# Ledger of designs, part 5: VHH binders against Type II methyltransferase M.MthZI (mthZIM)

Target 1, 355 residues: Type II methyltransferase M.MthZI (mthZIM), of Methanothermobacter thermautotrophicus (Methanobacterium thermoformicicum) (p29568)
Amino acid sequence: MKTTHRIYFKNSADMNELKDKSINLVVTSPPYPMVEIWDRLFSELNPKIEETLIDEEDGLRSYNLMHEELEKVWHEVDRVTAPGGVVIINIGDATRKIGKKFQLYPNHVRTIDFFFDRGYQVLPFIIWRKQSNKPTKFMGSGMLPPNAYVTHEHEYILIFRKEGPRQFKTEEERKLRRESAYFWEERNQWFSDVWTDLTGVSQRLNHKNLRKRAAAYPFELAYRLINMYSIMGDWVLDPFLGTGTTMIAAACAGRNSIGYELDHNFKDLIESRINETLKLSNEIVMRRINDHIEFIREKNGKYYSENYKFKVTTRQEQDIRLYYPRTYKKIKNNEFEFFYQEVNPKKERQSKLNI

## First folded at step 1 (VHH)

Design h09 (framework vhh_8h5u_2)
Fold by ESMFold2-Fast, scan of step 1:
Structure h09 (fold): chain B 355 residues (1-355), chain A 121 residues (1-121)
Amino acid sequence: as target 1 above (355 residues)
Amino acid sequence: EVQVVESGGGLVQPGGSLRLSCAASGFTFSTWSYAMGWYRQAPGNQHERVAIIYSGGDTNYPDSVKGRFTISRDNAKNTGYLQMNSLKSEDTAVYYCARDSPYYESSLDYWGQGTQVTVSS
């Protein structure tokens, strides 16, 4: 088993390296319009944004111009996404005062509208409520009605499907699909429309010129979504790659990936993360197996995995096969190949997973 | 099918008034995430925006028409309007209505054939 991972250091408004209908899954978290940390990036993409935001103090026009920049990328995402492919966008809404006006800027609605207008099916999506410290700041008039505002504490994981359900026409494809299945208890956890068990990760960059990302979506979020909406060997695209979380999660899940990142300074950080992840890749898969073994001990499993010699809850879980990347090879400055080993639960269960 | 049909143009004398209409099908102006704009093109010139109404109801106009033109929409009828007062010869152009969310800036994706406005004696 081998997967290929490519990084293009350029604006993803042009993804000419990718053929039409070549991508099975997009997982990304774009810069959020109207969230202040992204103002400079949007203004660098379109200088009119700085004029409308700073000189004119026109929040709605700034919001529209920022989304127009993202929509150039979404157009490319639409072009490259294969029929039956899924586009997943983690996005938060912004609350902000521009000039004298305070309001919420509904980024998720504009994003839904783009894909819905282009004929995508909007699938039930996920509210990701980040664990937060108790807020002490008040929005608006404190305890006096009506000019107090609710606090904003969640993001959206929007899920769009192109054309319709993916078809698996060959026995080889259907076999790979079965081998890519998840455990019953994972399904019950992952397919909830509210996620409260994942915290946002604060990311501090040690390079002087790197754009700050105060929080990044965590590895586990990307890893779940990749397992939920693709099969092994699929191509996963992240047009806003940043520190490489989607690429690393795809590699850990046995999927190929392509990422776009505007800032070349992320290159060394991504390569460092690849090296560190290989040391932990077996532990990720073993955690899934150990969690399953603990779960099934208390439940009467009706079916059996011949691959791993343990009971499972459903027939569909019998053909699960789990792989982890053991080694990688740098093929070019922007291209990596990962090589895999199938997990051996009996041999590897002797090693405690220490997280 | 997404379509926009402009109407209400014609010949007027300087200082006159016209009301342009923009009827949309295949999408809704009541979608709060999208803006609607009016654009014009005179012979030999590039397209320019003359009015925009944002999802929240705020409007913006260039100095050349500010105070003379008013943009509005009727969400129940799925129709946008441009009220043009105190018309000048420089306002002579073909006027187009567009949804303010093209994937390319100044895209013609949601533009109709336009409506001709001529200001002349």
Scores: ipSAE 0.000, ipTM 0.101, lowest interface PAE 21.7, mean pLDDT 81

Design h10 (framework vhh_8h5u_2)
Fold by ESMFold2-Fast, scan of step 1:
Structure h10 (fold): chain B 355 residues (1-355), chain A 122 residues (1-122)
Amino acid sequence: as target 1 above (355 residues)
Amino acid sequence: EVQVVESGGGLVQPGGSLRLSCAASGFTFDSYSYAMGWYRQAPGNQHERVAIISTGGSTNYPDSVKGRFTISRDNAKNTGYLQMNSLKSEDTAVYYCAARQFYSGTWTYDYWGQGTQVTVSS
């Protein structure tokens, strides 16, 4: 098994490298409109934005112009997404004072409106609640009503489907779909519409993250979504690649990927993260297997895995195959191929017995 | 590897001034992918943001320190600063420097220093 991963260092408002209807899954988190850290990026894309940010009465104008820049990318996402394909956008709303006026800018609403207006089905989406001990800004009149403001603790993982349910027309496609199944207990955990178990807090504030390196937020977020909304061998797109989390998660899940990133300086960081993740990729898959074996021992499942001979809860889980990337090759300056090892639970168990 | 280190904390009388420094390594302040902020934690309280400087140089402060504190950065020295004037006993806290790296929201990582103690008392 082999997957291909490409990075294009250019603006994703133009993805001419990608054919129409060629992408099965988009997983991304764009720059958030009206979050101050992104002002420079948006103003470089459209200088009128800087002008409106200086105008003390014109926060809504800035908001609209920033979303118009994102919508250039969403038009390309729409063009390249195949029928039955899924677009997943992690986005936070912004609270901000412009001049004398404080308000929330509902980025998720504008994003929903774009895809809904283009005929996508809005699927039940996920509220991702982040850790409460993250530093928060002071908002409003403190303890004095009514001019104190609620702090924002969550982001939205918006889920859009193009045209309708994906069809699997060939026996090869149906086989890959069965092999790409997740465990019953993973389904129970992952398909909740509220996620509270993934943190957005820095590693220096949370020393427990040292024990969950490759599976920590945001890797685990991308990894879950890729397993939930694609099959092995699918092409996953991230038009705002950044440090490569979506690409690395796709590789760990046996999916191909394409990422777009404006800043060439991220290239070395992405390659470093690939090397670090390969050292832990077996641990990611073995955690899934060990958690399953522990779960099913208590449950006493009725069916057996065809490939691994352990018990499972449902018939749909019988054909599951789990792989991890063992090695990679750099084919071009911006293109990587990953090569896989199928997991062997018996051999891993022997190593844990101190042999 | 990205790292930030604070310095400049100490004991000062009410009405006095201190300048905190945040030395960064592994990234440059010329990059639009990094913003920098100062945060504080007083005993028994949650962390509070006291200043932020965006990639474009715009600054923001809560009302509690606005007009008294000034955040800046020196790209040539790869160092951020917090100038604190007219200090009050309520400003007593451990002050942390944080650099946030992200281009998209898909991957965000805050690089935090170990903190530097500021005590305002007579």
Scores: ipSAE 0.000, ipTM 0.154, lowest interface PAE 17.7, mean pLDDT 80

Design n01 (framework vhh_7n9e_1)
Fold by ESMFold2-Fast, scan of step 1:
Structure n01 (fold): chain B 355 residues (1-355), chain A 121 residues (1-121)
Amino acid sequence: as target 1 above (355 residues)
Amino acid sequence: DVQLVESGGGLVQAGGSLRLSCAASGFTFSSYAMYWGRQAPGKGREWVSGISWSGGSTAYASSVKGRFTISRDNAKNTLYLQMNNLKPEDTALYYCAADYSGYYPLEYDYWGQGTQVTVSS
């Protein structure tokens, strides 16, 4: 097994490297309109934004202009997404005072509106409860109604499907789909519409100029979504790649990926993250297997995995196959190939006896 | 409630050895990758070493490679750092950290308060 990963250091408002209907899954976290850390990025894309924010203090116009920039990317996402493909956008709303007015800027609503208007099915989406800032002071009038504001504690993982359910018409496609299944207990955890168990990305990144451009986008979030909404060998796109989280998660899940990133300074960081991830990649799938073995000891598994010689809860889990990237090769400055090894729980346990 | 409690720090002479321990509670220790990081006064935090959930894979910062050894005892929910050939430059607050994904040596799910290591010349 082999996967291919490409990074284009350019604005994803133009993804001419990608053919129409070539992408199976989009997983991304864009710069958030009206969140201050992204003001400079949006103003560089459209200088009118700086004028409306700073000189005119016009929050609504600034919000609209920022979303117009994102929508250039969403037009490209729509073009490249295959029928039956899924678009997943992790996005936070912004609370901000512009001039004398405090309000929430509902980024998720504008994003839903874009895909809904294009005929996408809006699937039940996930509220990711994450608090990056614990308030040290009350918003508004504290304990006195009505001028106090609720705290903003969550982001949205919006899920859109193009045209309808994906069809698997060949025997090989159906086989690969079965092998790409997840465990029953993983399904019960991952398909909740509220996620409270994932923390955001730490600000302890040791790269001074990259912190304001890095999204709070944990590996596990991308890894779950890729396993939930694609099969092995699919092409995953992230038009706002940043530090490479989606690419690395896709590689760990046996999916190909393409990422777009404006900042060339991310290149070395992405490669170092790949190297560190490969040192621990076998442990990711071994952890999933060990978590499953512990779970099934406490439950009555009715079915059996011949591949791994353990019981499973459902018939659909019998054909699960788990791979991890063992090595990678840099084919070009912007292109990587990952090479895989199927997990073998007995072999992994055996290796401890030799050292 | 999750707790990571470091111990074993202290004052040691250059060229000496010290063993740090980290006692973990409130989570399934054996399912988490574990890390040692450090922070010298007035400097940023830096990653020192990491170990996979099983202990099968380890990694080290270039500054400590060959001198430090990370290990774990999953039965005791304890992480260790054996530090040999200590240098004055190793003086720092040492903290342990846990990450379920194993992918973020600088981005942890949980972390401890730290134990001070001071190496005299």
Scores: ipSAE 0.000, ipTM 0.194, lowest interface PAE 16.9, mean pLDDT 83

Design n02 (framework vhh_7n9e_1)
Fold by ESMFold2-Fast, scan of step 1:
Structure n02 (fold): chain B 355 residues (1-355), chain A 120 residues (1-120)
Amino acid sequence: as target 1 above (355 residues)
Amino acid sequence: DVQLVESGGGLVQAGGSLRLSCAASGFTFSSYWMYWGRQAPGKGREWVSGINTGGGSTAYASSVKGRFTISRDNAKNTLYLQMNNLKPEDTALYYCAKDEYFWGSEYDYWGQGTQVTVSS
C-alpha cells in the first residue's frame, strides 16, 4: 500500500491543479469571518474589508465581504468534488462588537446556504464543544436582564454530500469498503451529533489518556472524519491546510491527500510533524485495537475477525484491516509518498506486556 | 479557561538579544504543540516558530532560522523564544498560541502579545 500527498503553496480560490470531480472527501477549517485574528488575512485578500470594518464600522458588510472570499474557494471545492463525495467544514460563529453593536455573526448559516443552494444534501452535522462546561467569563451586563448574553461554547462540523449516496459497483470496491470499516463501539462514539471531551462512556480514560487525546484533538477530529466519510485509497482535500493536520490524518488512515496553504513558511513545520507522527503511527492503530479488545471483553461479541483473531460485534467488522505508515519518501518539494505495514496485534501486545 | 500571557519584549538595538516568555494556564500545557507568531505595524500576521509537546522537535520561519530558538518548560507551563542578532525587520508584537487553534483557524487563545522594537 502506498499513498500520495501533495501541497500547493497558493490561494485555493484557484485549484487548477485539480481535475473536475476528482476528490472524494473535503475536510477543512477555513479562517473564520469576523473573528478578529483573521481580519488582516481577509483584508489582504480584499482591501475593501479593512475600510468597511475599521473606518465604516459596518459589521454586516464586512461579514458579507469575508464570506465572498471564502465562497471563491467553495466554488472550486464544488467543481472538484466527485458525485457521492462529502464536504466537511469545521466552522465557528463569531461574537463581536463592531462600533456600538454586539452580535453573533452566523458563519455556519452562510456556509450551509452556499452548499444547500448548489444542490448538496445537508447531512446531520456535529456540534464540537470546545469550551469548559463551567464558563468563568460573562458577556453583557452580568446578572442583570435583558442585556446579558449566552456564552458561545461550540463550533460546527458541517457535512454536505454531493448528488446522493456513493455507489460501489465492483467487487474490488466493495471489498475495500469492508476493509475500511470501523468498530461498532467507534461508530457509537463517532456518529454522535455532539463531540465533547467529557463523555465518560466514549472516553472512560484516566488523566494521562485525557491529556493525550486533548493534544491530538485537531488530529483526532480529522482522523475520525476521514474514517467516517471515505475509504482507503480515496483522495482527501484540505484547501486551508495550515500545519498539515488533515494531510497527516489522511496518511495515518491510508488515504491520499492534497492541501493548499498560502504561507510557504509552513513547509518545514509540516515535514517536522510528519516525522513526529511516523514515530507514533503504530501506537495510533494499536490504541484502536487495544480499545476494541478491552471493549469486547465486557461485551460478548457474536462474530469473529479471522484477520486479527478476536471477537467483533457485527458481521461487517469481520473484514476490517488496519494499516499504519511506517516510512515516507519525498518525491518532489511538494509531494510525499507513504508506505504501509499492516498491524499485528499479537506481536505488539506481547511487546507491551514484557516491559 | 485558557490564558496565555506573553512577556519579555522591549526596545533593543540591532544585533541585540531578547528572551520572550509565555505563561500558560487553563489547559494541559504538556499536551500541545506551541507556537510563536508576530504582527508588524501595517503588515499581516506571520508564523515565527513551533515546538512539539516534548520539546524534541522544532520548526522556524526562514526569516528567523539560525537566530531564534524556541523552547519550553512543561513543569512551569512556560514557552520561550530566545531572539539573537535582532534586525529592525523583527519589530513586531509577538504572540504565543497552542496547536488546536491552527485547525480552528481562529487562534482564540492567543495572548495579548509583547512588543519588540529593534532600533537601527
Scores: ipSAE 0.000, ipTM 0.331, lowest interface PAE 15.5, mean pLDDT 82

Design n03 (framework vhh_7n9e_1)
Fold by ESMFold2-Fast, scan of step 1:
Structure n03 (fold): chain B 355 residues (1-355), chain A 123 residues (1-123)
Amino acid sequence: as target 1 above (355 residues)
Amino acid sequence: DVQLVESGGGLVQAGGSLRLSCAASGRTFSDYAMYWGRQAPGKGREWVSGISGSGGSTAYASSVKGRFTISRDNAKNTLYLQMNNLKPEDTALYYCAADLRYYSESPYEYDYWGQGTQVTVSS
């Protein structure tokens, strides 16, 4: 197995490198309108935003202009997404005081409206409540009603499907779909509409001229979504690639990827992250296997894996095949190929399997 | 919250051995994976080893594989690193780390870190 990964350092409002209907899954976290760390990026895209936000102190107009910039990207996402394809956008709402007015700017609503108006099916989406060791910040006027504000503690993982459920027309596609299955216990954890077990991710930034643009979501979040909404060999797109989380997760899951990132300064950081992740790439798959073996030992599973001979809960799990990227090659300045090894649980677990 | 305290570092001759310990408190110890990392003078952090919550899965950096052994005692809430055949290149501040995430995109980014214990290997 081989996967291909390409990075384009340009504005994703123009993705002319991608043909219509070529992408199976979009997983992304855009810059959030009205969240202060993104003000400079939006103002660079449209200088009118700085005037509206800072000089005029007009929060609503600023919000609308920022979303108009994102919607240029969503038009491209719509063009390139294949029928049956899924678009997943992790987005937070913003709470902010502009001039004398404090309010929430409901980024998720405008994002939903964009895809809903274009005929996408809005699937049940996920509330991601980020874990943190930091204490919850108090907002508003102490213990005295009514001017205090509730704490905003979650983001939205919005899920949109184009035209309807994906069809698998060939036996080869149906076989690959079965091999791309997840474990019963993973399904029960991942398909909850509330995620409370994942923390936000911080990064070491080696360049002083990089913006304060840490990855908004952790590797595990992208990894789950890719396994839930694509099959091995699919093409995953992230139009706001940042430090490469979606690309690395796609590679670890046996999917191809394409990423767009406006800031060239992220190139070296992305390559560094690829190298760091490859050192532990086997652990990702082995954690899934070890978690499964512990689960099935306690539950006494009914069926057997055809490929690995351990017990599983359902027939649909029998054809699961698990791979991890062993090596990669940089074939062009912006293009990488990953090469895979299928897991061998008996050797890699360092103990006899309790089947 | 999880608190981590390392011990067992010191000065040792090349070819010698040391056993590091990390005492953990706060969360249920067997619920999370643990790691050993190190930072040599003037260098960035380097991942050394990792162990799953149950102890059933272990991993090692190529530079230490076959010489170091990670283990844990869940009854004592303690993580260990047995270091054999030490080399001058192993000189570093060794710290333990806990990661409550299933997996991090970077092996050097952890939820909780200890203060570290200094290991110095003389030639």
Scores: ipSAE 0.000, ipTM 0.118, lowest interface PAE 20.0, mean pLDDT 81

Design n04 (framework vhh_7n9e_1)
Fold by ESMFold2-Fast, scan of step 1:
Structure n04 (fold): chain B 355 residues (1-355), chain A 120 residues (1-120)
Amino acid sequence: as target 1 above (355 residues)
Amino acid sequence: DVQLVESGGGLVQAGGSLRLSCAASGFTFSNYAMYWGRQAPGKGREWVSGITPSGGSTAYASSVKGRFTISRDNAKNTLYLQMNNLKPEDTALYYCATGFYDSWEGYDYWGQGTQVTVSS
C-alpha cells in the first residue's frame, strides 16, 4: 500500500493542476470572512476590501467582497469534484462591530447558498462546539437589556454532495469500501450532528503522558471526516492546506491528498509535522483497535473479523483493515509517497504483556 | 525552517513586571495571528493572550486581563507580552504560538518557552 501527496504553493482560485471530476472528497477550513485575523489576507487578495472595511466602514460590502474571493476557490472545487463526491467545509460565523454597527456575519449561510444554488445536496451537517480555555467575553450592554448579545460558541462543518450517492461499480472498489469501514461504536460517535467531544487535543494521542500538541486537534477532526466520507485510496483535496493537517490525516487514513497553500515557507514545517506524526501513526491505529477490543468485550459481538481475530457488532465490520504510514519518501519537490504497514494486534498485545 | 524563540523570563517578586519577547522566523510573520500560552507545574497548558496579524485586535484570559498587554512588531518579526502586577499564580513556562484559529487548541506551532517565577 502506497499513497501520494502533492502540495501546490499557489492561490487555489486556480487549480489547473487538477482535472475536472477527479476528486472524491474535499475537507477544508478556509479563512473566515469578517474574522479580523483574516483581514490582511483578504485585503492582499483584493485591495478594495481594505478600502471598504477601514476607510468606508462598510461591513456588508466587505463581507460580500471577502466571500467573492472564497467563491473563486469554490468554483474550482465544483469543477474538480467528481459525481458522488463530498465537499466538507468547516466554517465559523463572525461577530464584529464595524463603525457603530454590531452584527453577526453569517459565513455558513453564504457558503450553503453557493453549493445549494449549484445543485449540490446539502447533507445533515455538524455543529461543532469546541471546548477552549479561552474566556468568553461579554457582548453589548453588559447586564442591561435589550442591547446585550448572546455568545457565539460554535462552528459549522458543512457537508455537500455532488449529483447523488457515489456508485461502486467495480469489485476492487467494493472491496476497498468494505476494508475502509468504521466500527459500529465509531459510527455512533462520529455521525452525531453535534460534536462537543473535541476538547482541543485528542485524548487518545495524549494517553501516555505525551505533550499536548495543537496539531492533534485539527487532526482528529480531519481524520474522522476522511474516514466517514471516503474510502482508502481516494484523493482528498484541501484548497487551504496551511500546516498540512488534512494531508497528514489523509496519510494516516490511507488516502492520497492534494493541498494548496499560499505561503511557501510552510513547506519545511509540513515536512517536520510529517516526521512527528509518523512516530504517532501506529498509536492512532492501535487506539482504534484497543477501543474496539474494550468495547466488544462488554457487548459479545455477533460477527467475527478473520483479519484481526476479534468479534464485531455487524457483518459490515468483518472486512475492516487498518494501516498506518511507517515511512515516507520525497519523490519530487512538493510530492511525497507514504508506505504502509498493516496493524498487527497480536504482536502489539504480546509486547504490552511482556512489559 | 519555522522557529519561535522566547526570551525575557526570570525571577520576580509579586507586584513586579516582566516583558517577554518571541522572535519568529521561517514564515511570513505578518500574515499570522500570534498567541501566548503558559504551563504551570503539574497543570495543563493555558491560553493567555492572542493578537491578530495586523495587531488591530487583542484578547486575554480573564485571569490576566488588565495586567498583561500583548503586542507585535511585524517589521522585526517579534511578539511581546508585557506583564504587570505579577502574582505567584502567574508562575509558569511561557511560550508563543502561531495558528489560524482563535483558540489555543488551533495553534500550528509552539516555541520551547521561557520560565517565569513569581516569588512569595
Scores: ipSAE 0.000, ipTM 0.125, lowest interface PAE 20.5, mean pLDDT 81

Design n05 (framework vhh_7n9e_1)
Fold by ESMFold2-Fast, scan of step 1:
Formats: C-alpha cells, sequence, structure tokens
Structure n05 (fold): chain B 355 residues (1-355), chain A 121 residues (1-121)
C-alpha cells in the first residue's frame, strides 16, 4: 500500500493543478470572516475590506466582502470535487462590536448557502464544542435584560455531499470500502451531531514523551472525518493546509492528499511533523484495536474478524484492515509517498502498550 | 510548554502613556501573528491590535487607532504595545495572544494571564 501527498504553495482561489472531479473528500478550516485576528489577511486579499471595517465601520459589508474572497476558493472546491464526494468545512461564527453595533456574524449560514445554491445536499452536521475554562465574565449588560448576550462556545463542522450517495461500481472499490470500515463503537462515538471533550481523546493518542509526535485534537478531528467520509486510497483536499494536519491524518488513515498553503517555509515544518508522526503512527491504530478488544470482551459479538482473530458487532466490521505508515519518501515538486504496514495486534499487544 | 508573560501595566493618569511587553516561549515566535486583547470589568474580551509574523502589517481596533502602536522584536521573542493618550475607558486587563498565521484544522490560540492597566479619572 502506498499513498501520495502533494503540497502547492499558492493561493487556493486557483487550483489549476487539479482536474475536474478528481477529489473525493475536502476537509478544511478557512480563515473565519469577521474574527478580528484575520482582518489584515482579508484586507490584503481585498483592500476594500479595511476601508469598510475601519473607515466606514460597516460590519455587514465587510462580512460579505470577506465571504466573497472565501467563495473564490469554494468555486474551485466545487469544480474539483467528484460526484458523491463530500466537502467538510469547520467554521466558527464571529461575535463582534463594529462602531456602536454588537452582533454575531453567522459564517456558517453564508457557507451553507453557497453549497446549497450549488446543488449540494447538506448532511446532518456536527456542533464542535471545545473544552474550555468556565466563563466568568458576561457579554453585554450582564444580569440586566434585554441587553445581555449568550456566550459563543462552539464551532460548526459543516458537511456537504455532491450530487448524491457515492456508488461503488467495481469489486476492488467495494472491497476497499469494506476494509475501510470503522468499528460499531467508533460509529456510535463519531456520528454524534455534538462533539465535546476531544481533548480527552487526544490525550489517549499521546502518552509519556510521545505527546510531541502527533497533533492534539486537530489531528483526531481530521482523522475521524477522513475515516467517516472516505475510503482508503481516496484523495483528500485541504485548500487551507496550514501546518499539515489534514495531510498527516490522511496518511495515517491510508488516504492520498493534496494541500494548498501560501507560506513556502511550511515545507520544512511539514517534514518535521511527518517524521514525528511516523514514530507514533502504529500506536494510533493499536489504540483503535485495543479499545475494540476491551469493548467486545464485555459484549457478545455475533461476527468474527478472520484478519485479527477477534469478534465484532456487525457483519460489515469483519473485513476491517488497519494500516499505519511505516516510512515515507520525498519524490519531487513537494510530493511525498508513504509506505504502509498492516497492524499485527498479537505482536503489538506483547509490547505492553498503555492503550 | 507554550508561555506568554505580559508586563508593563500599572496605574496612570488620563492622557498618560504606558508600554506593555509580552515575553513568548515554547513556540517559534517568528512564525506566529501576535495580538493584544483586553477585558474591562464586567465586559467580554475585546481585541485591541494585531501584527503579522514579520512585523510588516499591523491592525488596530477603532477605539485605539492613532493612540496605540503594536510592534515586535523577533530576535527577543517579545511583543510590545505602546499606549499613548490613555483614557479612563482603556482601563482593563491586557493580554497578548499568539495564533498561527496558517489556518489550522483546530485553533492553536495561546494567550497570557494579562497585565492590569488602570487609567484614573
Amino acid sequence: as target 1 above (355 residues)
Amino acid sequence: DVQLVESGGGLVQAGGSLRLSCAASGFTFDDYAMYWGRQAPGKGREWVSGISSSGGYTAYASSVKGRFTISRDNAKNTLYLQMNNLKPEDTALYYCAARSPYYWRGDYDYWGQGTQVTVSS
């Protein structure tokens, strides 16, 4: 098994390197319109934004102009996404006072409207509530109605599907689909429409001095979504790649990836993160296996995995195959290939992993 | 372990000046955009100013534009906020924040514990 990963250091408003209908899954988190820390970046893309925000104090027009910049990328996402493909966008709304007016800017609504207008099906999406400190300060007039405001403590993981359910036309595709299945207990955890305490799950991925070898909850978030909405060998795109988490998660899940990033210095950082993640990659799949073994020990599973010699809850889980990247090779033009080893649960358990 | 430590706050008369500093450690400072925020008693957090990783671009909230100047020294891993013509309404806990200039799958927002600025009047 081998996967390919490409990184283009350019603006994803133009992804001419990608053929139409070549991408099976998009997983990304764009800069959030109206979140003040991104004002300068949006203003660099369109100088009218700074005029509208600062000089005119027109929040609604600024909001619209920022989304017009993001929509240049979404048009390219639409072009490259294959029929049956899924687009997943993690986005937060912004609460902000511009001039004398405080309000929420509903970024998720504008994003939904874009894909809905393009004919995508909006699938049930996820509210991601990050674990944080208890709020001790209140917005607005505090205890005095009606000018007190609720706190904003969540982001949206929006899920869009192109044209309809993906079809699997070949025996090889159907086999890969079965091998890409998740465990019944993982399905029950992952397919909730509310995600909380992902920090706790990330802590399980890292123990001892291994915490430096994997991204925290960003990795787990990407890893879950990739396993939920693609099969092994699929192409995953992140048009706002940043530090490479989507690419690394795709590699750990046996998927190919393509990322776009403006900063060329990113290349050395990605290689460093790849090397650290490879040291932990077998632990990721072993944790999934050991969690399953513990779960099934207390449950009367009716089916059997011949591959791993343990019981499973459903027929679909019988063909699960779990691989981890053992090594990688830098090819050319910011391109990497990962080479895989299938997990051996008996051998790994003898190592007394704390998972 | 990421750490941001603010200093330079204190009591000042209206019309006065203060210079805040933020010492950063545990991350590659010159890869991160840096920000100053503040929280006044009984109010939510308010962003004050931001500066790009290189220092080439700065932005300010309308309430402080023309009075405050943000700067950074990447060699010293330190962020600064020069505050001039201070007003009683500037009274707040001031904290620095670091966020990757890259758009991350999840937020890597780091911020310090803050330094108190009190403007009399």
Scores: ipSAE 0.000, ipTM 0.135, lowest interface PAE 17.6, mean pLDDT 81

Design n06 (framework vhh_7n9e_1)
Fold by ESMFold2-Fast, scan of step 1:
Structure n06 (fold): chain B 355 residues (1-355), chain A 121 residues (1-121)
Amino acid sequence: as target 1 above (355 residues)
Amino acid sequence: DVQLVESGGGLVQAGGSLRLSCAASGFTFSTYAMYWGRQAPGKGREWVSGIYSGGGSTAYASSVKGRFTISRDNAKNTLYLQMNNLKPEDTALYYCAAEPWYSDTYGFDYWGQGTQVTVSS
């Protein structure tokens, strides 16, 4: 197996490199409107935003203008998403004081409205309550009512489906779908509408982190979503690629990817992350295998995986195949190919932790 | 607050032993691969050893293989480096670093400040 990954360093409001209806899954976390770290990016996209935000102190108008910029990207996302395809957007609402007014800017609502109005099915979405290692902080007025505000501790993983359930018309597609299945216990964890077990990447103390607060999400979040809403060999799109998390997760899951990023400085970071990830790539699939073996040891599993010689909970799990990227090649300045090895549960977990 | 605090360094004679500890706080230690590196005066950083998040797989630089042993206690959020048969060439500032079991940044997420090891002849 081989997967292809392309990065375009340009504004994803124009994705002319992609054909209509060519993408099966979009997984992204855009810059969040009204979160201060993104003010400069939005103002560079539309200079009127700086005027409205700084000079006029008009939060609502600024919010609307920022979403108009994101919606240029969502129009492209809609164009390239195939029928039966899924669009997943991780987005946080913003709490902010503009001039004398403090309020929440409900980014998730505006995002839902866009896809809902375009005829997408809004699927049950996930509340991602980020684990925090920092103490809870009070916002406004301490212990005294009524001017204090609740702590805002979650983001939304919004899930939209185009036209209806994906159809698998060929035997090859149906076979890949079976091989792309997840374990029963993974399904029970991943398909909860509340995720509390993942920390946000914004907590890192890293001088190289160019996206501290708003749009960075962890590898495991992208990895779960890719496994839940695509099959091996699918094309995954991230129009706000950033440090490459979606691309790396897609590669680890045996999916192709395309990413767009305005900041060319992320190119070196992405390639370095690929290299570091390959050193631990086997651990990702071995963790899934080891977690399954521990789980099934205490279960009276009724079915059997001939591929891996262990019991599984359901018939649908019998055809699971897990691959990890072993090597990659840079094909062009913006294109990488990953080459895979199927996991062998009997193989010793070998560390490749070399500089 | 995220902290990696190294301890256990000091002055030791050639052929001696020393055990370094790295106490981790402020992040989920058990999900991170952990590393020991060192920096001798006037030189760049050199990788010494690494250990997987679960503790089962280890790797060592050729210069220390067979003499040093890396281990971890996930319940105590602590990383260890047992150093045996120390040589003057092992003199350096030793620091620990953390990288998630998946790589989520370029290189290591967190770096310690270090603990000085000096080996006399």
Scores: ipSAE 0.000, ipTM 0.142, lowest interface PAE 18.1, mean pLDDT 81

